# Ledger of designs, part 3: VHH binders against Mitochondrial Rho GTPase 3 (MIRO3)

Target 1, 175 residues: Mitochondrial Rho GTPase 3 (MIRO3), of Arabidopsis thaliana (Mouse-ear cress) (q9ma88r425to599)
Amino acid sequence: RKVVQCFVFGPKNAGKSALLNQFIGRSYDDDSNNNNGSTDEHYAVNMVKEPGVISDTDKTLVLKEVRIKDDGFMLSKEALAACDVAIFIYDSSDEYSWNRAVDMLAEVATIAKDSGYVFPCLMVAAKTDLDPFPVAIQESTRVTQDIGIDAPIPISSKLGDVSNLFRKILTAAEN

## First folded at step 14 (VHH)

Design v1 (from u1 with Y50F)
Fold by OpenDDE, look of step 16:
Structure v1 (fold): chain B 175 residues (1-175), chain A 120 residues (1-120)
Amino acid sequence: as target 1 above (175 residues)
Amino acid sequence: QLQLVESGGGLVQAGGSLRLSCTASGRTYAMGWFRQGPGKEREFVARISFYGGSTYYADSVKGRFTISRDNAKNTLYLQMNSLKSEDTAVYYCAASQSLYYSQPSDYDSWGKGTRVTVSS
């Protein structure tokens, strides 16, 4: 069985925890209680089933939430060696969230490159059930095009529209 | 090609302060400052992320220099405090059009530089 490790980056309130919980089948309402300030690395493991494909090809996806302190990245260069895919999740209704996520992307990518690591990076536009910030579409399209990454993947944990994301993560890891 | 124009250089006494500016002809992503002293190679000074949320400094300037940017004005700044003679150099503004911005080679556009001279 192929295990894919996906590192999950994003600013506070971007929906990282919600995504992880949803990945393991926890209800959206359960997220409110787990904000225990524990510095503990949060991870979620589950199998991703491909539609129409026999169960023998199921891949295990590990989502590892990476917390970034205000003073810098907690990630060691060595830790990035385990990353197969990195996702950068942001609140699509919050311009600051977008800005921070992009900054994180650049930082992580730079560190990885300098360390000799290459992995695909995906932007994830979360909370699409909310109104997007006014320049969201234009800015996200422009930035992702300019820096050579795919357009952000829209998701809503509240609406349960996340299944496509996991497949895309796996696909990215294979390319 | 993106044009970068530095300003704010000059003569300053040791312990003094100076603020450099770099104006870009258009939108930039990651930006940085480099400097080249007399008889020295160009060295990294500071870098700032696309939206300014992340900054990094060379050890030699950490705690004394502050990099910032105003994206609305397409302008990069370097506040230099507690200047030392060792800070004497031509300071260059650089801009990256990619995700990467740690190495000089990551920067696609460079200014002509502004001279900073710190007297003893």
Scores: ipSAE 0.824, ipTM 0.924, lowest interface PAE 0.5, mean pLDDT 90
Fold by ESMFold2, fold request of step 23:
Structure v1 (fold): chain B 175 residues (1-175), chain A 120 residues (1-120)
Amino acid sequence: as target 1 above (175 residues)
Amino acid sequence: QLQLVESGGGLVQAGGSLRLSCTASGRTYAMGWFRQGPGKEREFVARISFYGGSTYYADSVKGRFTISRDNAKNTLYLQMNSLKSEDTAVYYCAASQSLYYSQPSDYDSWGKGTRVTVSS
Protein backbone atom coordinates (compact mmCIF):
# COMPACT_ATOMS: atom_id res chain seq x y z
CA ARG B 1 0.00 0.00 0.00
CA LYS B 2 1.11 3.53 -0.73
CA VAL B 3 0.07 6.95 0.53
CA VAL B 4 -0.02 9.85 -1.94
CA GLN B 5 0.09 13.33 -0.42
CA CYS B 6 -1.70 15.88 -2.58
CA PHE B 7 -1.47 19.48 -1.45
CA VAL B 8 -4.50 21.55 -2.46
CA PHE B 9 -3.79 25.22 -3.10
CA GLY B 10 -6.10 27.95 -4.30
CA PRO B 11 -7.64 31.22 -3.20
CA LYS B 12 -10.54 31.36 -0.75
CA ASN B 13 -13.88 30.13 -2.14
CA ALA B 14 -12.25 28.47 -5.15
CA GLY B 15 -13.70 25.09 -4.21
CA LYS B 16 -11.04 23.42 -2.06
CA SER B 17 -13.48 22.23 0.62
CA ALA B 18 -16.01 21.13 -1.99
CA LEU B 19 -13.32 18.97 -3.61
CA LEU B 20 -12.46 17.32 -0.29
CA ASN B 21 -16.16 16.68 0.32
CA GLN B 22 -16.50 15.10 -3.13
CA PHE B 23 -13.44 12.96 -2.46
CA ILE B 24 -15.12 11.25 0.51
CA GLY B 25 -18.53 11.03 -1.15
CA ARG B 26 -20.14 14.15 0.26
CA SER B 27 -22.26 16.45 -1.94
CA TYR B 28 -20.85 19.31 -3.93
CA ASP B 29 -20.78 22.43 -1.75
CA ASP B 30 -21.09 25.63 -3.80
CA ASP B 31 -22.16 27.93 -0.99
CA SER B 32 -21.26 31.59 -1.62
CA ASN B 33 -21.56 32.12 2.16
CA ASN B 34 -18.94 29.44 2.82
CA ASN B 35 -16.17 31.50 4.39
CA ASN B 36 -12.74 30.37 5.53
CA GLY B 37 -12.08 33.86 6.85
CA SER B 38 -11.81 32.90 10.51
CA THR B 39 -9.25 34.98 12.40
CA ASP B 40 -7.76 31.71 13.68
CA GLU B 41 -5.56 29.94 11.15
CA HIS B 42 -7.16 26.73 9.93
CA TYR B 43 -6.02 23.67 8.04
CA ALA B 44 -7.61 20.40 7.03
CA VAL B 45 -5.98 17.03 6.66
CA ASN B 46 -8.00 14.40 4.85
CA MET B 47 -6.74 11.04 6.07
CA VAL B 48 -8.56 8.11 4.48
CA LYS B 49 -8.69 5.00 6.69
CA GLU B 50 -9.88 2.80 3.79
CA PRO B 51 -7.75 1.82 0.80
CA GLY B 52 -7.27 4.52 -1.83
CA VAL B 53 -9.90 5.68 -4.32
CA ILE B 54 -8.39 3.65 -7.19
CA SER B 55 -9.94 0.17 -7.24
CA ASP B 56 -6.99 -1.22 -9.25
CA THR B 57 -4.47 -0.58 -6.45
CA ASP B 58 -4.27 -0.08 -2.70
CA LYS B 59 -3.27 3.56 -2.79
CA THR B 60 -4.43 6.04 -0.19
CA LEU B 61 -4.89 9.59 -1.45
CA VAL B 62 -4.61 12.32 1.15
CA LEU B 63 -5.91 15.73 0.11
CA LYS B 64 -4.36 18.38 2.32
CA GLU B 65 -6.14 21.72 2.00
CA VAL B 66 -3.60 24.53 2.25
CA ARG B 67 -5.05 27.51 4.10
CA ILE B 68 -4.36 31.10 3.12
CA LYS B 69 -3.36 33.69 5.72
CA ASP B 70 -2.63 37.40 5.45
CA ASP B 71 1.09 36.95 4.71
CA GLY B 72 1.21 33.64 2.83
CA PHE B 73 0.30 30.02 3.27
CA MET B 74 -0.11 28.01 6.43
CA LEU B 75 2.65 25.77 5.17
CA SER B 76 6.36 25.83 5.95
CA LYS B 77 8.96 25.32 3.24
CA GLU B 78 10.03 22.08 4.91
CA ALA B 79 6.45 20.79 4.82
CA LEU B 80 6.71 20.74 1.02
CA ALA B 81 9.04 17.75 1.39
CA ALA B 82 5.92 15.66 2.04
CA CYS B 83 4.15 16.81 -1.13
CA ASP B 84 3.82 14.20 -3.88
CA VAL B 85 1.64 16.38 -6.13
CA ALA B 86 0.29 19.92 -5.85
CA ILE B 87 -2.97 21.10 -7.34
CA PHE B 88 -4.06 24.70 -7.74
CA ILE B 89 -7.81 25.18 -7.80
CA TYR B 90 -9.51 28.27 -9.16
CA ASP B 91 -13.11 29.32 -9.64
CA SER B 92 -13.54 29.32 -13.42
CA SER B 93 -16.19 32.06 -13.16
CA ASP B 94 -13.88 34.47 -11.32
CA GLU B 95 -10.91 36.15 -12.99
CA TYR B 96 -9.32 37.10 -9.66
CA SER B 97 -9.46 33.44 -8.63
CA TRP B 98 -7.56 32.49 -11.80
CA ASN B 99 -5.00 35.29 -11.29
CA ARG B 100 -4.35 34.28 -7.71
CA ALA B 101 -4.12 30.54 -8.48
CA VAL B 102 -1.55 31.09 -11.22
CA ASP B 103 0.49 33.34 -8.92
CA MET B 104 0.35 30.62 -6.25
CA LEU B 105 1.46 28.01 -8.77
CA ALA B 106 4.52 30.02 -9.77
CA GLU B 107 5.35 30.85 -6.16
CA VAL B 108 5.05 27.27 -4.89
CA ALA B 109 6.89 25.80 -7.87
CA THR B 110 9.72 28.30 -7.40
CA ILE B 111 10.01 27.60 -3.65
CA ALA B 112 9.98 23.85 -4.32
CA LYS B 113 12.69 24.08 -6.98
CA ASP B 114 14.89 26.28 -4.78
CA SER B 115 14.42 23.82 -1.89
CA GLY B 116 15.25 20.79 -4.00
CA TYR B 117 11.74 19.29 -3.90
CA VAL B 118 10.29 17.88 -7.09
CA PHE B 119 6.60 17.24 -7.54
CA PRO B 120 4.14 17.77 -10.38
CA CYS B 121 1.78 20.76 -10.35
CA LEU B 122 -1.71 20.66 -11.83
CA MET B 123 -4.23 23.45 -12.41
CA VAL B 124 -7.87 22.65 -11.63
CA ALA B 125 -10.76 24.69 -13.02
CA ALA B 126 -13.60 24.44 -10.53
CA LYS B 127 -17.27 25.45 -10.84
CA THR B 128 -17.41 24.73 -14.57
CA ASP B 129 -21.21 24.60 -14.22
CA LEU B 130 -21.02 28.42 -13.97
CA ASP B 131 -20.22 30.73 -16.85
CA PRO B 132 -16.46 31.21 -17.18
CA PHE B 133 -15.05 34.70 -16.70
CA PRO B 134 -14.35 36.66 -19.90
CA VAL B 135 -11.27 35.40 -21.80
CA ALA B 136 -10.96 32.42 -19.41
CA ILE B 137 -10.27 29.83 -22.11
CA GLN B 138 -7.88 32.08 -24.02
CA GLU B 139 -5.96 33.02 -20.87
CA SER B 140 -5.71 29.52 -19.40
CA THR B 141 -4.71 28.02 -22.76
CA ARG B 142 -2.05 30.67 -23.40
CA VAL B 143 -0.55 30.58 -19.92
CA THR B 144 -0.42 26.80 -19.52
CA GLN B 145 1.11 26.34 -22.99
CA ASP B 146 3.70 29.06 -22.41
CA ILE B 147 4.86 27.76 -19.01
CA GLY B 148 4.74 24.14 -20.10
CA ILE B 149 2.04 22.60 -17.93
CA ASP B 150 -1.11 20.71 -18.77
CA ALA B 151 -4.30 22.64 -19.43
CA PRO B 152 -6.47 23.05 -16.33
CA ILE B 153 -8.51 20.00 -15.36
CA PRO B 154 -12.20 20.89 -15.21
CA ILE B 155 -14.40 19.73 -12.33
CA SER B 156 -18.06 20.19 -11.47
CA SER B 157 -20.72 18.30 -9.52
CA LYS B 158 -20.50 15.40 -12.00
CA LEU B 159 -18.84 12.35 -10.44
CA GLY B 160 -17.03 11.56 -13.70
CA ASP B 161 -15.24 14.90 -13.64
CA VAL B 162 -14.06 14.42 -10.05
CA SER B 163 -12.98 10.82 -10.63
CA ASN B 164 -10.97 11.97 -13.65
CA LEU B 165 -9.17 14.48 -11.45
CA PHE B 166 -8.28 11.83 -8.85
CA ARG B 167 -6.97 9.56 -11.61
CA LYS B 168 -4.81 12.38 -13.00
CA ILE B 169 -3.47 13.16 -9.51
CA LEU B 170 -2.40 9.57 -8.97
CA THR B 171 -0.95 9.31 -12.49
CA ALA B 172 1.05 12.51 -11.94
CA ALA B 173 2.38 11.17 -8.63
CA GLU B 174 3.90 8.21 -10.50
CA ASN B 175 6.27 10.39 -12.54
CA GLN A 1 13.18 37.32 -28.50
CA LEU A 2 11.26 39.24 -25.84
CA GLN A 3 12.82 42.71 -25.55
CA LEU A 4 13.00 44.61 -22.26
CA VAL A 5 13.91 48.31 -22.11
CA GLU A 6 14.65 49.97 -18.78
CA SER A 7 14.41 53.68 -18.11
CA GLY A 8 14.41 56.11 -15.20
CA GLY A 9 17.97 55.72 -13.99
CA GLY A 10 20.17 58.65 -13.16
CA LEU A 11 22.16 60.54 -10.57
CA VAL A 12 20.43 61.14 -7.25
CA GLN A 13 21.50 62.36 -3.84
CA ALA A 14 21.38 60.00 -0.85
CA GLY A 15 17.94 60.01 0.72
CA GLY A 16 16.33 60.70 -2.63
CA SER A 17 13.97 58.71 -4.79
CA LEU A 18 13.84 57.31 -8.32
CA ARG A 19 11.30 55.28 -10.21
CA LEU A 20 12.56 52.77 -12.75
CA SER A 21 10.39 51.50 -15.59
CA CYS A 22 10.82 48.51 -17.86
CA THR A 23 8.71 48.13 -21.00
CA ALA A 24 8.41 44.68 -22.56
CA SER A 25 7.87 44.06 -26.28
CA GLY A 26 5.20 41.46 -25.54
CA ARG A 27 3.45 39.33 -22.95
CA THR A 28 5.41 38.65 -19.77
CA TYR A 29 4.90 36.35 -16.82
CA ALA A 30 7.03 36.54 -13.69
CA MET A 31 9.43 39.48 -13.65
CA GLY A 32 12.16 40.86 -11.48
CA TRP A 33 14.75 43.53 -10.91
CA PHE A 34 18.41 42.72 -10.42
CA ARG A 35 21.40 45.01 -9.96
CA GLN A 36 25.14 44.91 -10.35
CA GLY A 37 27.22 47.25 -8.26
CA PRO A 38 30.84 48.22 -8.97
CA GLY A 39 33.05 45.14 -8.73
CA LYS A 40 30.18 42.95 -7.61
CA GLU A 41 28.15 40.08 -8.96
CA ARG A 42 24.61 40.70 -10.18
CA GLU A 43 22.24 40.43 -7.22
CA PHE A 44 18.52 40.03 -6.73
CA VAL A 45 16.53 43.15 -5.85
CA ALA A 46 12.84 42.34 -6.21
CA ARG A 47 10.48 40.01 -8.04
CA ILE A 48 6.79 39.92 -8.85
CA SER A 49 4.47 37.13 -9.92
CA PHE A 50 2.46 36.86 -13.16
CA TYR A 51 -0.48 38.97 -11.98
CA GLY A 52 1.20 40.83 -9.14
CA GLY A 53 -0.25 38.80 -6.28
CA SER A 54 3.17 37.94 -4.85
CA THR A 55 6.19 40.22 -4.39
CA TYR A 56 9.55 39.55 -2.81
CA TYR A 57 12.45 41.83 -1.93
CA ALA A 58 16.08 41.47 -1.00
CA ASP A 59 16.61 42.29 2.67
CA SER A 60 18.79 45.26 1.74
CA VAL A 61 15.90 47.05 0.00
CA LYS A 62 12.84 45.84 1.89
CA GLY A 63 10.72 48.74 3.12
CA ARG A 64 12.46 51.20 0.76
CA PHE A 65 11.73 49.74 -2.69
CA THR A 66 8.39 48.74 -4.17
CA ILE A 67 7.98 46.54 -7.24
CA SER A 68 4.78 46.79 -9.26
CA ARG A 69 3.50 46.05 -12.75
CA ASP A 70 0.91 47.21 -15.25
CA ASN A 71 0.16 44.27 -17.53
CA ALA A 72 -2.01 46.37 -19.83
CA LYS A 73 1.09 48.45 -20.64
CA ASN A 74 3.58 45.53 -20.48
CA THR A 75 5.49 47.61 -17.95
CA LEU A 76 7.35 46.76 -14.75
CA TYR A 77 8.21 49.40 -12.14
CA LEU A 78 10.61 49.79 -9.26
CA GLN A 79 9.93 52.68 -6.89
CA MET A 80 13.16 53.36 -5.01
CA ASN A 81 12.93 55.52 -1.88
CA SER A 82 15.44 56.50 0.80
CA LEU A 83 18.32 55.74 -1.55
CA LYS A 84 21.75 54.96 -0.12
CA SER A 85 25.23 54.95 -1.63
CA GLU A 86 25.20 51.14 -1.62
CA ASP A 87 22.23 51.24 -4.03
CA THR A 88 24.58 52.52 -6.75
CA ALA A 89 24.42 49.93 -9.53
CA VAL A 90 23.23 49.10 -13.00
CA TYR A 91 19.64 47.90 -12.59
CA TYR A 92 18.37 45.15 -14.89
CA CYS A 93 14.82 44.20 -15.70
CA ALA A 94 14.30 40.46 -16.21
CA ALA A 95 11.44 38.26 -17.34
CA SER A 96 10.81 34.54 -17.01
CA GLN A 97 8.72 32.49 -19.42
CA SER A 98 8.64 29.50 -17.05
CA LEU A 99 7.20 28.84 -13.60
CA TYR A 100 10.44 29.82 -11.88
CA TYR A 101 11.58 33.30 -10.98
CA SER A 102 13.95 33.43 -7.99
CA GLN A 103 17.46 32.88 -9.40
CA PRO A 104 19.08 34.78 -12.26
CA SER A 105 19.17 31.50 -14.22
CA ASP A 106 15.36 31.33 -14.07
CA TYR A 107 15.07 34.44 -16.25
CA ASP A 108 15.10 34.10 -20.03
CA SER A 109 15.07 37.76 -21.03
CA TRP A 110 17.16 40.65 -19.72
CA GLY A 111 17.26 44.34 -20.39
CA LYS A 112 20.52 46.19 -21.07
CA GLY A 113 20.20 47.96 -17.74
CA THR A 114 19.78 51.51 -16.47
CA ARG A 115 22.44 53.14 -14.30
CA VAL A 116 21.58 54.48 -10.87
CA THR A 117 24.22 56.54 -9.07
CA VAL A 118 23.60 57.60 -5.50
CA SER A 119 25.94 60.37 -4.36
CA SER A 120 26.67 61.33 -0.83
Scores: ipSAE 0.642, ipTM 0.838, lowest interface PAE 1.1, mean pLDDT 79

Design v3 (from u1 with A30M)
Fold by OpenDDE, fold request of step 18:
Structure v3 (fold): chain B 175 residues (1-175), chain A 120 residues (1-120)
Amino acid sequence: as target 1 above (175 residues)
Amino acid sequence: QLQLVESGGGLVQAGGSLRLSCTASGRTYMMGWFRQGPGKEREFVARISYYGGSTYYADSVKGRFTISRDNAKNTLYLQMNSLKSEDTAVYYCAASQSLYYSQPSDYDSWGKGTRVTVSS
């Protein structure tokens, strides 16, 4: 598959929009202006090039931000059919963000399972330029180990440190 | 699999209250309460995620029952208020060590149950 659809989940202020902007080469500062309350699904499309690999193997990655209302998961079962990989972004400095992201992971995974969909899930620890909440490493390790997923991938959109995230997303989708 | 031990069941008059407890031998993401009344199938009562951010109640107990957790004690609670005769059942504590929680089969650990009898 040359096109991979990645659904991006996460609580408010987890850095979802920042990630999308970075993916398409927009500056971090541009994220502040797009917070217009539009219910519109945000997506970003770009090609991910593998170093040393012939251009014919380049894959197109689509990042689709899924907005979940605080009061309920409005994700339709049908919408998940298009998901090749799901990432759950949280603010690594905010314990609440972590907690909520894990809950979202569970919800999405459960819905997917019930609907007969199977896709890999990745946790993404955003805003690593900030101090992590005290039990972040312990909690993240424990939860990911318990549920059988990979450890969270650390990124900082502010610092432009999103190295290998997109490749990891593609790799996950291929497995 | 976790060991789950329920407590707090007993005889109570209609309109009364009980608090059930479930002690787990370890940590788990999702915990819940189920119940089985006389001649009835086991039914879902309530669930709560590890961090308490996700709770869900059966319609029959909404507004009357409250599920909570003390993770430091590995303990699950069910506060039951305004009890009705229809609430008479064996109450089971359940735990899921996976991400899934929508079906009883998603719970891999079960307690032996504690009996709640509500008299009219």
Scores: ipSAE 0.755, ipTM 0.892, lowest interface PAE 0.7, mean pLDDT 89
Fold by OpenDDE, look of step 14:
Structure v3 (fold): chain B 175 residues (1-175), chain A 120 residues (1-120)
Amino acid sequence: as target 1 above (175 residues)
Amino acid sequence: QLQLVESGGGLVQAGGSLRLSCTASGRTYMMGWFRQGPGKEREFVARISYYGGSTYYADSVKGRFTISRDNAKNTLYLQMNSLKSEDTAVYYCAASQSLYYSQPSDYDSWGKGTRVTVSS
């Protein structure tokens, strides 16, 4: 059995904590994590079952929420050393959330590159139960194409539509 | 590769202001300004992400220079205030089509530069 460590990045109110809660089977509304804007780390650990795959091959996925202050991006080189895959979650109904998530992606990617770290990066479009911001499709397609990553993965913690994301995270880490 | 064209350079008195512009032939995520003074190596001045949420300045220009973008016009700006003789240089516009921006080599497009001369 292998452990995959996924770093979860995203702006405030992007749905990071909600995603972690869903991963461990907590309800959408059960968000007991304090969001004071300070740099902090929160963990969720669970096994991911793959359809049609023998159970003994299941992998353990660790989601590590990385909270970054709004006034700056202070991520150490050493902090990224343990990252197997990074996801950047944003509120799909909020243009600012998208903008900030992309900037975070750029910062993390640059730090990783400079540090010699290589891991896949995924965009995650959260809160798909809400109306998307007007240029969401255009911007997401454009940016992901420009930077050479996959299109954003849509999820809704409120609707419980997150299972496919965890499998995609593991798949990305294996490639 | 993008075409970048700088403008706005010229002669200005110390303490004066100047506004540089850079027009790009297309869209790019990261844009920045570099400069090369007489007898000096090219140095970083400022950078700005596409959405403007990420900006960074060299310590030597912090508080005096402001970088901004008009994406509708594919144009980058550098407002230079409180100019000093040390700011005399050829200023280059640079663009990165990737997410990377920490090294000069991350910028795959460069302008020909515009000369700024600050007289004492």
Scores: ipSAE 0.760, ipTM 0.896, lowest interface PAE 0.7, mean pLDDT 89
Fold by OpenDDE, fold request of step 18:
Structure v3 (fold): chain B 175 residues (1-175), chain A 120 residues (1-120)
Amino acid sequence: as target 1 above (175 residues)
Amino acid sequence: QLQLVESGGGLVQAGGSLRLSCTASGRTYMMGWFRQGPGKEREFVARISYYGGSTYYADSVKGRFTISRDNAKNTLYLQMNSLKSEDTAVYYCAASQSLYYSQPSDYDSWGKGTRVTVSS
């Protein structure tokens, strides 16, 4: 597939919008203005290119932010059918953000399975420019091992360190 | 596969309280309680995620039972209040070492059960 659909999950203030903006080349400082979007769904589309290589095989990545209410969310089967890969972003400096993101992962994965859909899931540790919560590294490694997924991918939108994430998302979708 | 050992079962009067414990041989993401009453099929009671942020209860026990965990001790608890005769059952501890938890089959490890008898 030339187009990969990535669903972006995460608790509030995890950096979902920042990630999307960065993906389409918007400055980090512009994030403050996008809060006015009345649409329940935010998405970003861009091509993921290999550094230094011009290839006609470049893939288009669609990041679709899924907004989740604090009291939980229900995903429709139809919505999940379009998902090629799911990422769960959390604030690496906030233990609650991590906890919530893991629960979201489990919920989405379970719903998907029950609906007959299977897609790769990735954890994304955002805001790595901030001090991590004390047991962040240990917890992230432990939990991801326990549930059988890869270790979280660290990113910092503020520092512009996100390029590796998009490649990993595409790779995951291919596996 | 984890070894799960339930304890805390016994005879209790209707309206009384009981606290069940389940000790696991290791860590697991999702844990839950099931029960099987006389002449009935095994049914879901409650589940709790590792961090306790995700809990779910069967309608029949909601508001009366509380599931909790002590991860440092690898122990699962079920506080049962306002017990009814209908709560009489063998209670089983279950653990899922995956992301999935919606089906009994998603739980990879099961205890031998502890009997709870509620007398009228």
Scores: ipSAE 0.789, ipTM 0.908, lowest interface PAE 0.7, mean pLDDT 89
Fold by ESMFold2, fold request of step 18:
Structure v3 (fold): chain B 175 residues (1-175), chain A 120 residues (1-120)
Amino acid sequence: as target 1 above (175 residues)
Amino acid sequence: QLQLVESGGGLVQAGGSLRLSCTASGRTYMMGWFRQGPGKEREFVARISYYGGSTYYADSVKGRFTISRDNAKNTLYLQMNSLKSEDTAVYYCAASQSLYYSQPSDYDSWGKGTRVTVSS
């Protein structure tokens, strides 16, 4: 598929907006030199290139930030129909951020399955350049293994290079 | 083998309250309460995510029942207020060891149930 809709979930201050801003930035290689991105805080659009492939295999990736209101209401079931892949970002230095991301992943995935929508769900550990919260590695390893999901994908808040995450998102959408 | 043991059931007058408990023999993740009334199929009552940040209730119990959990004690709770005769059922605690926790088929472990009888 040529356009991939990725919904971006996560608690406040986990790094959702920072990720979208990084996505609209210039590529760190010449293959992405002319990509245009949007600066709209709710979504970002850009092309993602794979090394060694011709340009007609490039994908357009749309990252759509999903914000959760304080009253706890999730995105409507109908809105989930557009999702090709969901990611759940948490601040790896903040245990509450991890707790919220896990709960959110389970509820979103359950609502989607009940509504007939299937899509891959990935956890993303943001701010890995900071010290992790106590027992973070043990807890995330145990929980993800026990509930049958992939280990979180790490990203750093300092370097601004998240191209590996974007490629993993596209790979998940194709499987 | 994970074991779930419900307690707190009994006979109560309409309008009254009961608190059900479910103690697990080990670590649990997504959990829920189901019930089966006389001559009825087992039906969903409430569910709660692992850290308790997401809860969901059947329409018939919204506003009257509250699900909660204490992971340090491996215990799930159901506070039942404003009980009605229609709430008479065997109540089952259930645990899912996967991401999904809505349908009965999503749950891997079940308690044997605790009976709640609501008298007029």
Scores: ipSAE 0.725, ipTM 0.888, lowest interface PAE 0.7, mean pLDDT 81
Fold by ESMFold2, fold request of step 18:
Structure v3 (fold): chain B 175 residues (1-175), chain A 120 residues (1-120)
Amino acid sequence: as target 1 above (175 residues)
Amino acid sequence: QLQLVESGGGLVQAGGSLRLSCTASGRTYMMGWFRQGPGKEREFVARISYYGGSTYYADSVKGRFTISRDNAKNTLYLQMNSLKSEDTAVYYCAASQSLYYSQPSDYDSWGKGTRVTVSS
């Protein structure tokens, strides 16, 4: 059946791992003990079930957390071939988190286009249960409108219910 | 509409340094520097993301040139060190109004250029 690969980008401490944990309460993970020089990657896999959807139309969603290094990502250009949707998570209470997420979005999208890969990119405002940083609404609205992407999708760290985000990821993958 | 004005070009001896500036008439997002040498096609030099967290350089200038920006002043910079005769060109500032900022076709606005001449 249909498997949707969603790559999860975002600065450190923005909520990437928390999102994967909330997806099914448990995540796939690779560790350094598998072989010499092992990559530290984090995955979560689950069937996405929406009210009114029959079982034979359910989709498998894979969330792959992309870790950051000082001057790039722990991700090859070839790995982007598997991406159906990219999301860029930022901490809505932290202006620096927003700045880094926007910069990542532009660089990842540009690298992908140059390599012949096109996929939807979504911004995700995490930790909306905290106070947003000053001018957050003005800045996020202006930037997303001006560069031609959807407004950030809010999620709360306190409630842990992200089903709306997963539905939007699947919808984006279909377009 | 959006205007980009480069400055700081001039004549410099090989091995010298020069700093280019580009002032925008309004808000810009992704930006880059390009150059066109005598009888050559316009080529990529460097690019920078909106908040400055991502930079990328052509191999020919890596380690010698530094791109930076000051959004409060709507200004883009190119610090050029260890200049070589092959760096002689007209340097163009460019701005993109989208996510993409690698190819010349990704850029919507261009400056008129500033000439850099590197003498032996």
Scores: ipSAE 0.732, ipTM 0.889, lowest interface PAE 0.7, mean pLDDT 82
Fold by ESMFold2, look of step 14:
Structure v3 (fold): chain B 175 residues (1-175), chain A 120 residues (1-120)
Amino acid sequence: as target 1 above (175 residues)
Amino acid sequence: QLQLVESGGGLVQAGGSLRLSCTASGRTYMMGWFRQGPGKEREFVARISYYGGSTYYADSVKGRFTISRDNAKNTLYLQMNSLKSEDTAVYYCAASQSLYYSQPSDYDSWGKGTRVTVSS
């Protein structure tokens, strides 16, 4: 039994909370427990079976939504030590969302490496059921190839099934 | 092969301003400025992410220097204000073709440098 900690980054309105809601099995929502009614952390926990595995063993996947506040990320250097894989979700119909996700990916990866942590970083193209922003495929392909990361993993808001993404997260967490 | 060419260096009086430019021969990703003062080792000055949404500065220049970029022109800038004699150095432009861009070893390409002399 292994637990995989996946940190979920991305600009506002890219689909972070929707992804966690789709993953709900053991949901933690602290925003009703705060004196001010909200918390800065969201988690979703579920067990995931990996297709193609010769043994039926469950893996526990924890998705932690990383929220952005006015002074940057809500993560300390110590919190990054728990990250097994980071995903960076962007709205595939919004060029600004793509730009922010790439910059965020580079910043987080650099801070983590300087702190002694290296983990896989995956780009996730959300809302692929909408029209992509101009040159989206060409730009994402070139950028990801040139900086040495995998092409963005597409997910659609209409289909609601993100099992392919969860499989790729688990695969990336295994070296 | 990617080539980086700095320009805009020169002699300026303390308290003055200067803007450095660095033009790349092709597409660049994460970029930074470094400098080497007389008798000193090369040191970090500032860095900027590919789309410009993340910047970081050495404490010695924070609040006085501003890094920016124009990807349509393949050009990186360093606006230097309130210059001090200790800012006298050769300034180097550098580009990283990976996610990482905090350490000199993260950078794949380097310019030849442009000299900045701050007189009092």
Scores: ipSAE 0.685, ipTM 0.856, lowest interface PAE 0.8, mean pLDDT 81

